# Designs tried in a protein design chat: VH-VL binders against Uncharacterized FAD-binding protein C1783.01. Part 23

Target 1, 263 residues: Uncharacterized FAD-binding protein C1783.01, of Schizosaccharomyces pombe (q9us28r162to424)
Amino acid sequence: YGIFAAPILDVRVLTNPGAVKRTYNLCLDISKYPLLEGKDWKIGGSFGIMPPNSDAEVLHLAHLLKIPQHELYVTKVLRTNGGRWPTIWGEDKPRCLYTSLYHIFKWCSDFISKPPTKSLIRLLAEHTLNPVEKSVLLALSDFRQDESYCRICTQSCVTLPDILEAFPSCHPPVDHLISALPQLMPRWYSISNDPSLANKRLEMAFTVQEYHSPNGQSRTGICTGFLEDLALAFLKARHDGSLANKKFTVPMFRGVQQNPFAK
Short names: E, the ipSAE of ESMFold2; O, the ipSAE of OpenDDE; V2, 0.75 times the mean of E and O plus 0.25 times the DockQ between their complexes.

## First folded at step 9 (VH-VL; framework fv_ozuriftamab)

Design u6 (from s2 with heavy chain G50I; at its last look DockQ between E and O 0.24; V2 from the best seeds 0.00; counts 0 for: pae E 3.3 > 2)
Fold by OpenDDE, look of step 10:
Structure u6 (fold): chain C 263 residues (1-263), chain A 123 residues (1-123), chain B 106 residues (1-106)
Amino acid sequence: as target 1 above (263 residues)
Amino acid sequence: EVQLVQSGAEVKKPGESLRISCKGSGYSFTDYWMHWVRQAPGQGLEWMGIIYPGDSDTGYNQKFKGRVTISADKSISTAYLQWSSLKASDTAMYYCARLGYDFWKGSYPFDYWGQGTLVTVSS
Amino acid sequence: AIQLTQSPSSLSASVGDRVTITCSATSSVRYMHWYLQKPGQSPQLLIYDASNRATGVPDRFSGSGSGTDFTLKISRVEAEDVGVYYCQQYSSYPLTFGQGTKVEIK
């Protein structure tokens, strides 16, 4: 896919250990970043990070969907008729892809950062065995009842796994689920330095986003959590002198945008 | 070879209890949903319920909920359908059917069926 | 529940005839399957996902359709094709079957 693995050159913790929020600064090597023709690094522009879902989240979802372990990792040939699916990268064309369910859930499907759409909830409802549970899901999927949806799904940061846990009789078909899930999208960060004047080094600061699920579970944003894990792993390796034996990279979207929301 | 073998025909009276079985072989029993479908004499097929033998997750057609219990013993690859109190209207052929799946193609048909268990309930 | 209505309920054909069975749903169906129950036997999968022949099914059988309307066709019916054909949806619980179409040979 059109992802550039940017090496991490340095990590700095910008906040004190007791700070309410955790902020880090990463220094990325973009010397080999494949800029698109006609594009350049400009302060005020944006670059995209492509965080994957964690293995824990993927495995948890697989468990909830009762996907056997051997099926999860089986490589299959997937033929598409067009579009950019299963990612937003590349040309809009038919594709022949070698992939797995694991790979799709990890790199392609956003089932954590976005609340389920009403359409997705309806799909879930249609595949719910318990009549009471089904009725609740149908109510949530009703376009005439936005208040309940906003309160339960949007304001409470409910995710697909949360719904599947809350409604144990819900068993959607995986193919339909994958089709209904939004694609993992780049998380855009501002270009705050000119790499051309900084020896091809890109600086990025990020603050870890924290929130709680309806059941009180502490969660982090998919991207900031991912980046924090990398940052901490890097710092640990640097501390114990093992950096030379490890590879730390940030998956960057192949594209620099002046306005990431232009299209 | 995938096979579903059901228990033999039953002749019962109203009010009696009954449990019939379906044994799966030739595949990973715990990885496939097992369904029960009945067919009254001269009638069509009617879906009754479902169980996932891996964790005994069950679901029922509302029409049969409370009247039948679906269970499974994964140690012997066997699914069960049972009644606590039979009625004459329960007279039917009962089939177990495996739900096949292909997560890539979205295929979820009943790809294998048991031979059926005839249950006759009469006074 | 999604109701499935087959047409016709029964038909009699001669060997070699073309047979067409339709299945109409009360709401849109994503997954439609067809089964054949031969006399004295268990149902057997014939067509899955509207248009795919199950393993061992002759090419004289074909399926088509989407949304609420589905069709099963036998291009050249044979004596061994006698039985009751059922459509079945897996789009919504409870799962449902059509009432069946009895196919006989003259």
Scores: ipSAE 0.381, ipTM 0.754, lowest interface PAE 1.5, mean pLDDT 90
Fold by ESMFold2, look of step 9:
Order: C-alpha cells, then sequence, then structure tokens
Structure u6 (fold): chain C 263 residues (1-263), chain A 123 residues (1-123), chain B 106 residues (1-106)
C-alpha cells in the first residue's frame, strides 16, 4: 500500500462567502492507484490522507530548537532499532532511512495536533536549565495528579512549540525529541461516490477545522488546513488558466476496512 | 579548520576582576552552543554553563551561578567568562568547548576544545 | 544531578595490554561520551554516543553500554594512550563528568 499522489481533478466550494465554516468538495483521480490484484474501490469505504505539517510550523519549530539551517536540510541515513516508524502499518522492524530533520518534521512527527504527553514534558524538564521553569515542567509531567496537565495542556490546546516558547531555557536533544513525539497519523475519509462507476474518480468533502492558540490566534487542523491550501491553489490556477501547467496532488492510500453498505 | 583559541594565562589576587576569552574560527560561530568547563589543579572536569552566541541565550550550572558571567560578542566570534571578584578557590584551568550537533552520530559531544586558560588567584 | 563513577580511578598497563574502564551512572543516560586528556593537553573527544569513535581515533578504542553502565576498552594499549579518561553525560542538566581514570603506561 504505498502512499499515492492522487491528482485533484476538481474543487467546489460548498459554503457561501459569509459562512462561519468553510467546506470544500474534492474530486481525486485514482485511476493509476496501484490496487492489489482482485481488489477494487467501494462506495462508503474509507481512504487515508497523510497530511504534512506546514513549512511555517516546521521552520518555527526548528528556530525554537536552534537547529542550524545546514543541519535542518542535510540528508543522512537514519537507522531505527525497531517499531513501525515512519509508517503506520509496516512491520515492526529496524529500518534504514534516507532522510533529513526537515523531512521528519514535515511528514513524520506530530507536534501540532495533540497536546504533549507527560513523558514528552518530562524529557523537556530534564533539558531545562532554569530551576523555576524545570519545576513547572516537572509538575505538569507528574503522574500522581492530572489537574495542572489537563488545565494547561489539554484544555488550552497547548502544542510543543507553545511550551518551547513559554520555557525558553528548555533545550532538548533533537533525536530524543523525535523519538518521543507521536507519529503523524493519516486522517480517514469516507468515499462519497462509487469510483468503479465514475471512471476511477473519488469524491470527498471536508470542513476546515479551526482552533485557538494560548495567545488567541486562530489555527487550522493539519489535514484540513493542508487540503484547504491545495483547494485554493487549484481554484486560483483554474481561474487564471494555468491549471494544465501545475500539479495538485493529495497523498493518500486505500483503507483496509470493508464498506458494509456496498451493493 | 575548526579552532577555539583562548586568552593567555592570568595571575590575579583575590577581589580582582577578570574576563577570559575564547575565539571560534572555521565554523559558523553563531550556530553552535559554546560551553565552559573548569578543572581545578589535580582535579577532574566540571561543567560551568553554556551560551548560544547567535542570541546570547545563556545558562549556568547552579554551583557557579552568581560567581561568574558568560557572554559572547558575535561580531568577533568570541565567547567570554568573567568574574567580578575572584577568590583563591577560582584557581583552575578553564576550557571552552563547542557542542557538536549531529543527531545521526550521537548528538551533543564536546567535539572541539580550546587549549585552556590557567587562572591563578593567590594572595 | 546524574553522578558518574569511573572504575578504576587509576591503572598502570604495559604496552600491548587490554584496558577496560567502566562508567556507572546514578540514573539512565542516553548520551554518554568519552574524552582523553593527555598530559599537559586539553581534553579531546574519543567516543561519542557510547560506541562511536570520533574522527581520527584509532580502532583499538571501542565503547559499549547503555542505561547506567558504560565501558571503554583499549584492545592493545600504546605508549601514546597515557592520560586521564573521562566519561560525560548529556542526558540531563546539569551536565556531568566522571571523576576520571588515570592510565599510565610502564
Amino acid sequence: as target 1 above (263 residues)
Amino acid sequence: EVQLVQSGAEVKKPGESLRISCKGSGYSFTDYWMHWVRQAPGQGLEWMGIIYPGDSDTGYNQKFKGRVTISADKSISTAYLQWSSLKASDTAMYYCARLGYDFWKGSYPFDYWGQGTLVTVSS
Amino acid sequence: AIQLTQSPSSLSASVGDRVTITCSATSSVRYMHWYLQKPGQSPQLLIYDASNRATGVPDRFSGSGSGTDFTLKISRVEAEDVGVYYCQQYSSYPLTFGQGTKVEIK
């Protein structure tokens, strides 16, 4: 099942300009998707999208971690000692990967959509120089109580970058941080048409998910923000006549669950 | 070639001030943490603190906080360690060391060291 | 703070001997490094991340270990290996060194 770069064939805006929420419909070309012999797409089945973090978020994190630009983009061979990382499905085995810190933060690590775990916060505390800051992080990571963690991290939608900004004496080693971060997970969508009857085209709708940072700034969800950026770029290219010279693709893969409503 | 060149040996009396230096060359000085390590006569190594010269982000081992100040001048690629009032117990060899940053090969060794600055404080 | 205890504190070896130095930590260490300080010189990086030789370090030096127990070995010591060997952790602030192991060659 590798990740397939599905071309966008069409985009429709489903909400009026003054609507509170923004909703779009995407039509994807799955005609070249490498299906296993004897398998086919089914209406009501599922597929996954592998959303990257935005470049802005990746560069912001790199700045907070004081990663030199040279080190961020250097491509090296990374050897793992087990697990399924960077995939969500592969064998639990050691791997040898050709990658960079940029690629890991862009495609593999989830430092935005989930609050930092207590174990991640303890790692941060271990690498914090200021004793007052360290004491706060230790309290947030304390497994004996959840009150401070829930109020600050869960209810306030705190991210790893937010913690690094709030605790400027925290300087964790980057490779340990990557090991402690959750993997970016696919976001699952239902197929709203029957691609077998529609010339191997897949249709889906999504609504942009919005959140507020501790500073009150609006943020979008990783996947729906990524999809909106693609949708708007596609619409712009279609309007100005440059669509044929550009490629807009969604990184996706077919789901393994069966659609109980298939005919 | 990466080099860290420290200022020369100092002989001082208790109560005097002192600033010693460490000049980095052959690399991007502002992109790497610089650490200070002391070694009292006949004794082992003790970590004193760090600075990131790009923005002067500075941290101390609590044992030395208030006894010494760490700073840098990025325009001349130089880090400093300074005392406002020396004590005889400050007699030691002082090293600057660059923090290597290569997570593929085991991050955060002190990959380059200065030659050391001997500070002698005697009455 | 993580304390590092080296064993032995000193040793005397003949050229060609095998030398083993241990470093024990009071809590788990992810990043353990080894340095050699030759007489009258500054420390130099020998082994990083427990087992990787620094550039230019002969293959007679090897490192191993994880968790709280780490080992530096010299398979066949040479006269130039005289000096004090230090382990150093970078897993929790404050950073700490072992007390040192003095190696003399007879």
Scores: ipSAE 0.484, ipTM 0.778, lowest interface PAE 2.8, mean pLDDT 85
ESMFold2 (binder alone), look of step 9: mean pLDDT 93; pTM 0.947
OpenDDE, look of step 9: ipSAE 0.010; ipTM 0.513
ESMFold2, look of step 10: ipSAE 0.361; ipTM 0.711
ESMFold2 (binder alone), look of step 10: mean pLDDT 93; pTM 0.948

## First folded at step 10 (VH-VL; framework fv_ozuriftamab)

Design v1 (at its last look DockQ between E and O 0.01; V2 from the best seeds 0.00; counts 0 for: pae O 15.8 > 2, placed apart)
Fold by ESMFold2, look of step 10:
Structure v1 (fold): chain C 263 residues (1-263), chain A 122 residues (1-122), chain B 106 residues (1-106)
Amino acid sequence: as target 1 above (263 residues)
Amino acid sequence: EVQLVQSGAEVKKPGESLRISCKGSGYSFTDYWMHWVRQAPGQGLEWMGIIYPGDSDTGYNQKFKGRVTISADKSISTAYLQWSSLKASDTAMYYCARLGYDWKGSYPFDYWGQGTLVTVSS
Amino acid sequence: AIQLTQSPSSLSASVGDRVTITCSATSSVRYMHWYLQKPGQSPQLLIYDASNRATGVPDRFSGSGSGTDFTLKISRVEAEDVGVYYCQQYSSYPLTFGQGTKVEIK
């Protein structure tokens, strides 16, 4: 059992409208979660959420990569040589997967939360036509010097789409790009209630994480932005009386205490 | 039935301008990169540059930058290679080639035009 | 730019001979393709991504290799296989071709 689609039972807004920080409480139905024999939920424990990238970010990346609309959604056979992708705990083995570029970018690849690695930047340089742009990318990927990379990529919160926009002559092969991107990883949250006493319901609070792009525009973290979008859609459906016609789920899994000091 | 049909052979003098064409049919012209490749007499193949007809995004092999202009008219599914002032060294066969799309990273030139022979002599 | 060197630069073979052409790159190549240009014709795709035959290419043609060293083989050459064979990389701009291997059949 990898990822469980936990239904949202309730949403509460914990901060006033217009507050600098936006905080929500989610109540999730975990009654159907497949627990292993002898395991149970406990207060102060943790669980992971596997956030997808937003459709807006996926479509923007596809546009930058010049992926034709019809190719983005075509299901194709993908064969891997090993690893546990797309899960974090699966068996390390070759796989035959039926998927699309859309699903890979939506659920599997992290192209937003961290700056591109030097190895990814080297790939981009190799597929850059403009020699000035190529020389800049080569310099950023230079293993002998980290100063430029740290200043430009990490301190400025630069993402892969930001680089593709800044270097318009860069046209990397999509499969190589996917192999060089990190997997989307879970984000961990604390359980704030005792699910055994709360009729197999799990409560969690989250605060929307914001940061500013190189252009100064506000961006949200992948997971808290995803959760906020779900929370707002749930609240709208409840207000409009359409809640019974809609299904809101959070892709999650139970955490295991891995740090003896975490309680 | 994918076809790339190029304009006919040209005989020109040094200093003259020229535009040759490559018309694509049987596929979505705006969704595939179009490349230009030249072959000087008795020599091998040399990549010149690319265009994405959907938005006219272009790129050049540095060797040819400033010597030629690559363009496209998507309304008539036609790519162009153009010189403002020909030199005798521009005498060559010029091919257009479509870049095959395969998001798994193959990207071969899967279809080629028949070639346009350009002869520049005084 | 990645330079591609083919060997041999030319050869003459009899019908039924086995022909081997190599392509060596100055740095690692992930996407290597092979083309045949028959006399008086435009190039045509033979092998893509090192080892995959293009549609309609006979099974006597095969490709192999990775990294910097790639090979094209013709198991039993036929009279129609005359022409110049080119390797081509699509792993780094500018795109480059090998210098060509001229195959004559007699």
Scores: ipSAE 0.336, ipTM 0.719, lowest interface PAE 4.8, mean pLDDT 84
Fold by OpenDDE, look of step 10:
Structure v1 (fold): chain C 263 residues (1-263), chain A 122 residues (1-122), chain B 106 residues (1-106)
Amino acid sequence: as target 1 above (263 residues)
Amino acid sequence: EVQLVQSGAEVKKPGESLRISCKGSGYSFTDYWMHWVRQAPGQGLEWMGIIYPGDSDTGYNQKFKGRVTISADKSISTAYLQWSSLKASDTAMYYCARLGYDWKGSYPFDYWGQGTLVTVSS
Amino acid sequence: AIQLTQSPSSLSASVGDRVTITCSATSSVRYMHWYLQKPGQSPQLLIYDASNRATGVPDRFSGSGSGTDFTLKISRVEAEDVGVYYCQQYSSYPLTFGQGTKVEIK
């Protein structure tokens, strides 16, 4: 898609070992970044990163959805009736895509970082056999009971996998689920340097965001977790001398802008 | 380009029925919640209700529940607000507004219709 | 319902002045948005999620706040900024708006 793979030129760890939070600095090569017409790198602006879901999360979701392993990677034809899916790019139009469930979950669907929408929860409720479970899901999706939704879904960082685990009789059709899942959106970072004055290098610092699931399991943000993995892999390669034989890139959104509501 | 186009101004008498419309274009109509907001003359904004055109799931401000009906026809990307019996107090500008969805899920009203003025007088 | 109270209800400023509008909620609000309704027009999104400028919104507009207290600021007000500003919460239903702040230019 319209994603630019920005090469990582350097990685620095900004925090000491044992720090409560982990902070890294990445130096990205944006010399080949395709800026849109009339757009330029501006300090104070924002650039977007399009992180994928981790393989672990994708496989876990597949498991919860009872998707056979052999079906997960099969290329299929996916037709949409409209919208900008599978990305936020492009015109609102029907699409015919050759893809796999794995790819869709990996790159297109946000089922971890964003709380399930009420519409999604409604969908889940529709495909929940246990009446008690169904009633709870319906309550969560109810506009009149927004407190529960806010408390459980938005404040407690409940994810789709959490819901599927908590409601074992919930079995949504995969195609319906995919249609209902929000698109994986770019994570925006502030431009803190002027690449034009820095040899076309973009510096970015990030702190790994940590969350806890309702059951207390530690999680990382999709983007910061993804970036950390890249950072660590880079450092490892540097250490063992294999960096020259490896390619490390950060998927960047093709757009430098101030907010995601840009037309 | 996302656009919400509402039906024209209405002049009615108390007791009459009325249905006004809001047509969405430039986006997937069935994938976004549509809200109705009214504004009495010289007053502020008041939320009335919500509908999801995809399945016509609706919610209402308790203040208006039972007095208005929100519906949608997804085949023509149109949302409706209707009264069975208008009152003078229903005189107001009525707006439809799309609920946006940003990367953080903050849900602002990112697009608004031009408004439909409803005047109810004897 | 969460009630939102804006301050001031109205103000008159000169072009170039700094304008500050506050919105106070009766309970904690997770998502606060600001809208501008120019004379004779429908409301338009100005700031979303407390501090993010909507598309096309000049950088002279800024928002801040959390919990129960939110603020909209115009660093240098212009003639085109005339209208009524509304804060709006999406924390719980029913959704509610502030009573509005009318901004006029001297």
Scores: ipSAE 0.000, ipTM 0.466, lowest interface PAE 15.8, mean pLDDT 89
ESMFold2 (binder alone), look of step 10: mean pLDDT 93; pTM 0.949

Design v2 (at its last look DockQ between E and O 0.85; V2 from the best seeds 0.00; counts 0 for: pae O 6.3 > 2)
Fold by ESMFold2, look of step 10:
Structure v2 (fold): chain C 263 residues (1-263), chain A 121 residues (1-121), chain B 106 residues (1-106)
Amino acid sequence: as target 1 above (263 residues)
Amino acid sequence: EVQLVQSGAEVKKPGESLRISCKGSGYSFTDYWMHWVRQAPGQGLEWMGIIYPGDSDTGYNQKFKGRVTISADKSISTAYLQWSSLKASDTAMYYCARLDLWFGSYYFDYWGQGTLVTVSS
Amino acid sequence: AIQLTQSPSSLSASVGDRVTITCSATSSVRYMHWYLQKPGQSPQLLIYDASNRATGVPDRFSGSGSGTDFTLKISRVEAEDVGVYYCQQYSSYPLTFGQGTKVEIK
């Protein structure tokens, strides 16, 4: 099956107002999910959510890369040399894709949740004009030692946008950057509801994951931040009486019903 | 249609100042990097630097940093290359060139006609 | 900086000859382009990303190579092909050009 846009039927806040950690329960309508013949949903089974990057993060990255807003949304041909990207479980083959930079950054590239690899940092160094900035990036990308990389990039939760802000003379080619970024991967959840699954509903709980950027700014994980934004928008629409005029969906797909770590 | 039109040839003496121009038309001038390329008489091409006219973000080949200034006036879609004090070694043809940024490209897709600068003793 | 060395520096060819120009880089290059500068003109793009012909470039021009070694070929040279050919890399700042290969006819 492909990715299904599951409507949200209900949201329950599981933690008290003002609690340090925020936990929610989502109830999703799976009545229209296209199940393969002979398959069903099992309590304790798994499903995947494909979280997009937020528009704010996509637009911020585009600004840092000096991509004009109109170029961000135009459909163009992207040719790959192989691999499974943009699919999770597809064939390892070259592809010809009709897509936009917006779609790639929104749905396909992980530039937030993982630190830049040393190979990505080397690409950035090659396209850095200021020699002091370049020398720092070369040192971070040096595969012969890991201390600077681990302390600065992994332990401090550094992202690609953080590096582009810190190294303003860095102007990498966008297509090489996309090929060097990790693929945005699904997050896996267990089906938590009791035998009421027969009524075409799927329930799951999530706790918002928080971390801090090098500048001390709070950030949420991509998936739980996306789910929280959706949950809060749903609750606001319910409170304001506008729920019937809006649609709230979660992009999801059925997983392995005995082993949630299938690839 | 994209065009880059440069200012006319210049004959100068050592020590004089000079600013040459490159006017872009037929595209969104502020959305593309502009590069400057030098060609001394009878010699090859040498990259000098870049500017993003949208915010005037500017970068230089270290060989030329401090010797020239790259700038732009986005209100009239014009990029500039200027010297405070010319030397005889600055005698060359100077080209502006626009960079194409789309997948697998990153080449100079449009070039100005060139501005010949002659600095004679 | 990545230095590019072209071979030969100069050549004379008769119309219909096959011409081969090489470009060697001091380190690996991802984006290698070829330009022709005809007499009295600005450079113009021939080949981008090693092997792709620019719009309007005849089939007689072809490019190949990867890593540090790149080649431009003219299968049957014509009188209009006179000029200086340059390779150029966009894989590392500062951007660099080869020293040029002057092609003369006759």
Scores: ipSAE 0.569, ipTM 0.829, lowest interface PAE 2.5, mean pLDDT 86
Fold by OpenDDE, look of step 10:
Parts: sequence; C-alpha cells; structure tokens
Structure v2 (fold): chain C 263 residues (1-263), chain A 121 residues (1-121), chain B 106 residues (1-106)
Amino acid sequence: as target 1 above (263 residues)
Amino acid sequence: EVQLVQSGAEVKKPGESLRISCKGSGYSFTDYWMHWVRQAPGQGLEWMGIIYPGDSDTGYNQKFKGRVTISADKSISTAYLQWSSLKASDTAMYYCARLDLWFGSYYFDYWGQGTLVTVSS
Amino acid sequence: AIQLTQSPSSLSASVGDRVTITCSATSSVRYMHWYLQKPGQSPQLLIYDASNRATGVPDRFSGSGSGTDFTLKISRVEAEDVGVYYCQQYSSYPLTFGQGTKVEIK
C-alpha cells in the first residue's frame, strides 16, 4: 500500500493529568518520506494518517459475523472488477489480491468511525431473518425517513457492530459487507511547522476524541485513539529504557495536500 | 472429505412428532452455517431455515416458523429438523446443505443425500 | 421475498445441442447460483456467482447475467446433463430458488 511508516522521534503530553481532554504532540521523522513530484511541505497544508482498526475491533467484528479464527488469517485470492479498492490512491483497475479477512478489516474497511449508511443498513435488512427486526432495519434504511436515521445512527454514534449486536437475526455475508463498507480514509492533520527548517521533523498535535456508544460505552476516534496508544506505548518504552529496542511508527498517507490558496 | 449424512426415510401419520438429522464430517462443523431445504414430490426446492452450530443461532423461513425447529448438537456434529405435529403437506424430501461464506462465495457447496418424509393417514 | 422464474420450465434436446436456461428475479440479485439435480440425486452446485463453474464442472457449462436476469448455457449437452436445473439467490432472506428447468435428452 502507499503508506509510509514515519518513525516517532518524540512524544509530549500537552495536557495535565485529569484534564477533560487529552492532547499529545508527536514528532515524526519524515526524512525518508517520499514526496510526490512537485509537492513540498508547506505550512498550512495537510498530511494524512492512515490508522488501522484495532485488533480488538477486528476480532469483535469477526465474532459478530461468526468468522472462525482459523479463516480470519487465511490468505486467499481476492479479485476485483475495478475501482481503486483496497486503497483510495491506487489505479482504477481490476485487481487480483492476495489478502486475508483480517487484513481487509484491519487496514481497508471502515466499520467504526462512521455510522452505517442507509445502503449498508438496507443490505443488513436483506439478510435479517426475523421479520420484526428486518422491518426495523428497512425503516432505518428508508431514504424518505431521514429523521429516524439521524436520531438513531448519527446522533447516537451507532456503528456496524452495534447494529449486529442489536439485531441478532442479522447475518450478512462477509463479502457483501466488505463491498458495502467504506474504505478506511486518511485522517488529515495540518502542517504546523516547516520540516525543511526543522531537520525533516514533522510536529503534530492531536486531541483524543471521545464519544459514547448507545449502550454508554466510552469510545475513542479511530485515529486519535490509535495515535494515543502509540504515544503511551512510546512514553512507557522511554520510561523503562526499552525504546532503543522498539520501533514506533505512524502510518502516513503517501501524499500531502497543499493549501490551494498558497499555490 | 466433506460429507453430510442424513437420517433414513420416515413414514409417519398426521399429528406425530418427528426429528430428522444431518451429520457433518470432514470439516469443522461449528464453523459453517447449515441450511435445510425441502422438496415436495415433483416440486422444486424450498428453503426452510438456517443454523449456526457454533452457537445454535437459528433463522427460519416465515412459512415454516412455528411449525419446525432447527437445532444442532455440536458435540456430535449433527443438525436437526423437527416437527411437533406433522401434516400431510409435510411430505417431502428434506436436504441439509452447508453454506460457504468466503470472499463472494454464498452458496451451498455440499448437500446431504436427503431424507424422505412421508406423512399419510 | 425475491421470486425467481426460470424459462423454460422444461426442454428436450439432442446430444450436442446448445441449451439456454434463463432466470428472472423480481428484484436485483447480487449473487445468483445454479444447481443441478440429477434424477434420484441431491442438488449439486453447478455455477456460483452467476458465472463461475464449480469444481469439476465441465467447460460446456457457462453462466452469465446480472441484476434481474441470469442465464445458464450448455454449449453441447450430453446425456449426463439430464436433470432439473435451479437458480438460487443469496441476496436476501428468505432464500429462494427458481421453479426449476427440466432438461431431457431425446
């Protein structure tokens, strides 16, 4: 994939313990970042991070979909008819990929950060055996009824796993889901320093996004949560002196966006 | 080799109870959905229901809901289809079929040999 | 429920003839399969996902189609191809089959 693993050089906690929000600053080594031709690091532009889904989320989804563990990691041939899948930056062409369900859910499919689309809900409804449950899902998928969808899905931060848990007779085929799920997209952060003047070091600050699931469970944003985990792991390693024996990298999108007005 | 072996033919009277079985072998029984499909004499195929033996999650065609029960005993890799009270209209060949749900594969890849159930007064 | 209608319901062909069976759905079907039930036997998978031959299926069998219209073709029918052909959809519950197409050899 077109992902650059940027080494973490330093981590700083910018908020005090007990703060309502947690904010971190990462220093990334971009000395080997492959800039596209004609592209430069410019303050005011943005760079993308490609966070994976956590292993916990992937395994949980696999469980809900009744995917055996022994199949989850099996490498198989996946053929596409076209498009840029499994990435957003690939050429638009049919592909023959050697991959696993684990890898697809980990790196390619977004099933947590966005509420399920009405089309996805409709797909789920089509594979729901209980007529009552099916009717509810069909109602939610009705394009003419936006209020119910917004209230239940968008405002309550409902995710695919939440729906699968709430509707136990819903059994979508895995391939249907993979095809229907949006691709994991890069999360864009502002370029706040000029790496050319900072020994090819990119500074980034982020605040951990928190929200609650319909059942009250605390959740973090996919990217900020991922970055926090890395940050904390880095700090721990630094504290115990094991940093030299560990590699901490941030998956960066191999492309930067420039401020169109700065051109 | 994957095999689905079903129980033998049954001759019953209306009102009697019946349970037929489908034993899977040659694969991880708990990891694949098992379907039941019936075929009335001289008629086509009709889907009845589904079970996941791993946790006994079941679903039914509404047409048969309440009239039949699908279950499984994973300890002996066996799925069941049962009636509490048979009707003459239940006379049919009953098939169990394994479902493959991998990378675009949502089809019945293996079928049992069928169990003929005859219900007559 | 998605209803599947096959055409024809029955046909008689000579060995070597080309046979065409169609399956029409009341709604769009993403995944359509074809099964063959030979006389006195259980159904067996013939074509999966509209156009893929199952393991062991001769190349004289082919499938095509999308949306609501699907087709099964036998380029050169043989005596062993006698039986009832069924289309089946796995796009929505309840799962449904076509009414079947009986193929006989003259």
Scores: ipSAE 0.017, ipTM 0.591, lowest interface PAE 6.3, mean pLDDT 89
ESMFold2 (binder alone), look of step 10: mean pLDDT 93; pTM 0.944

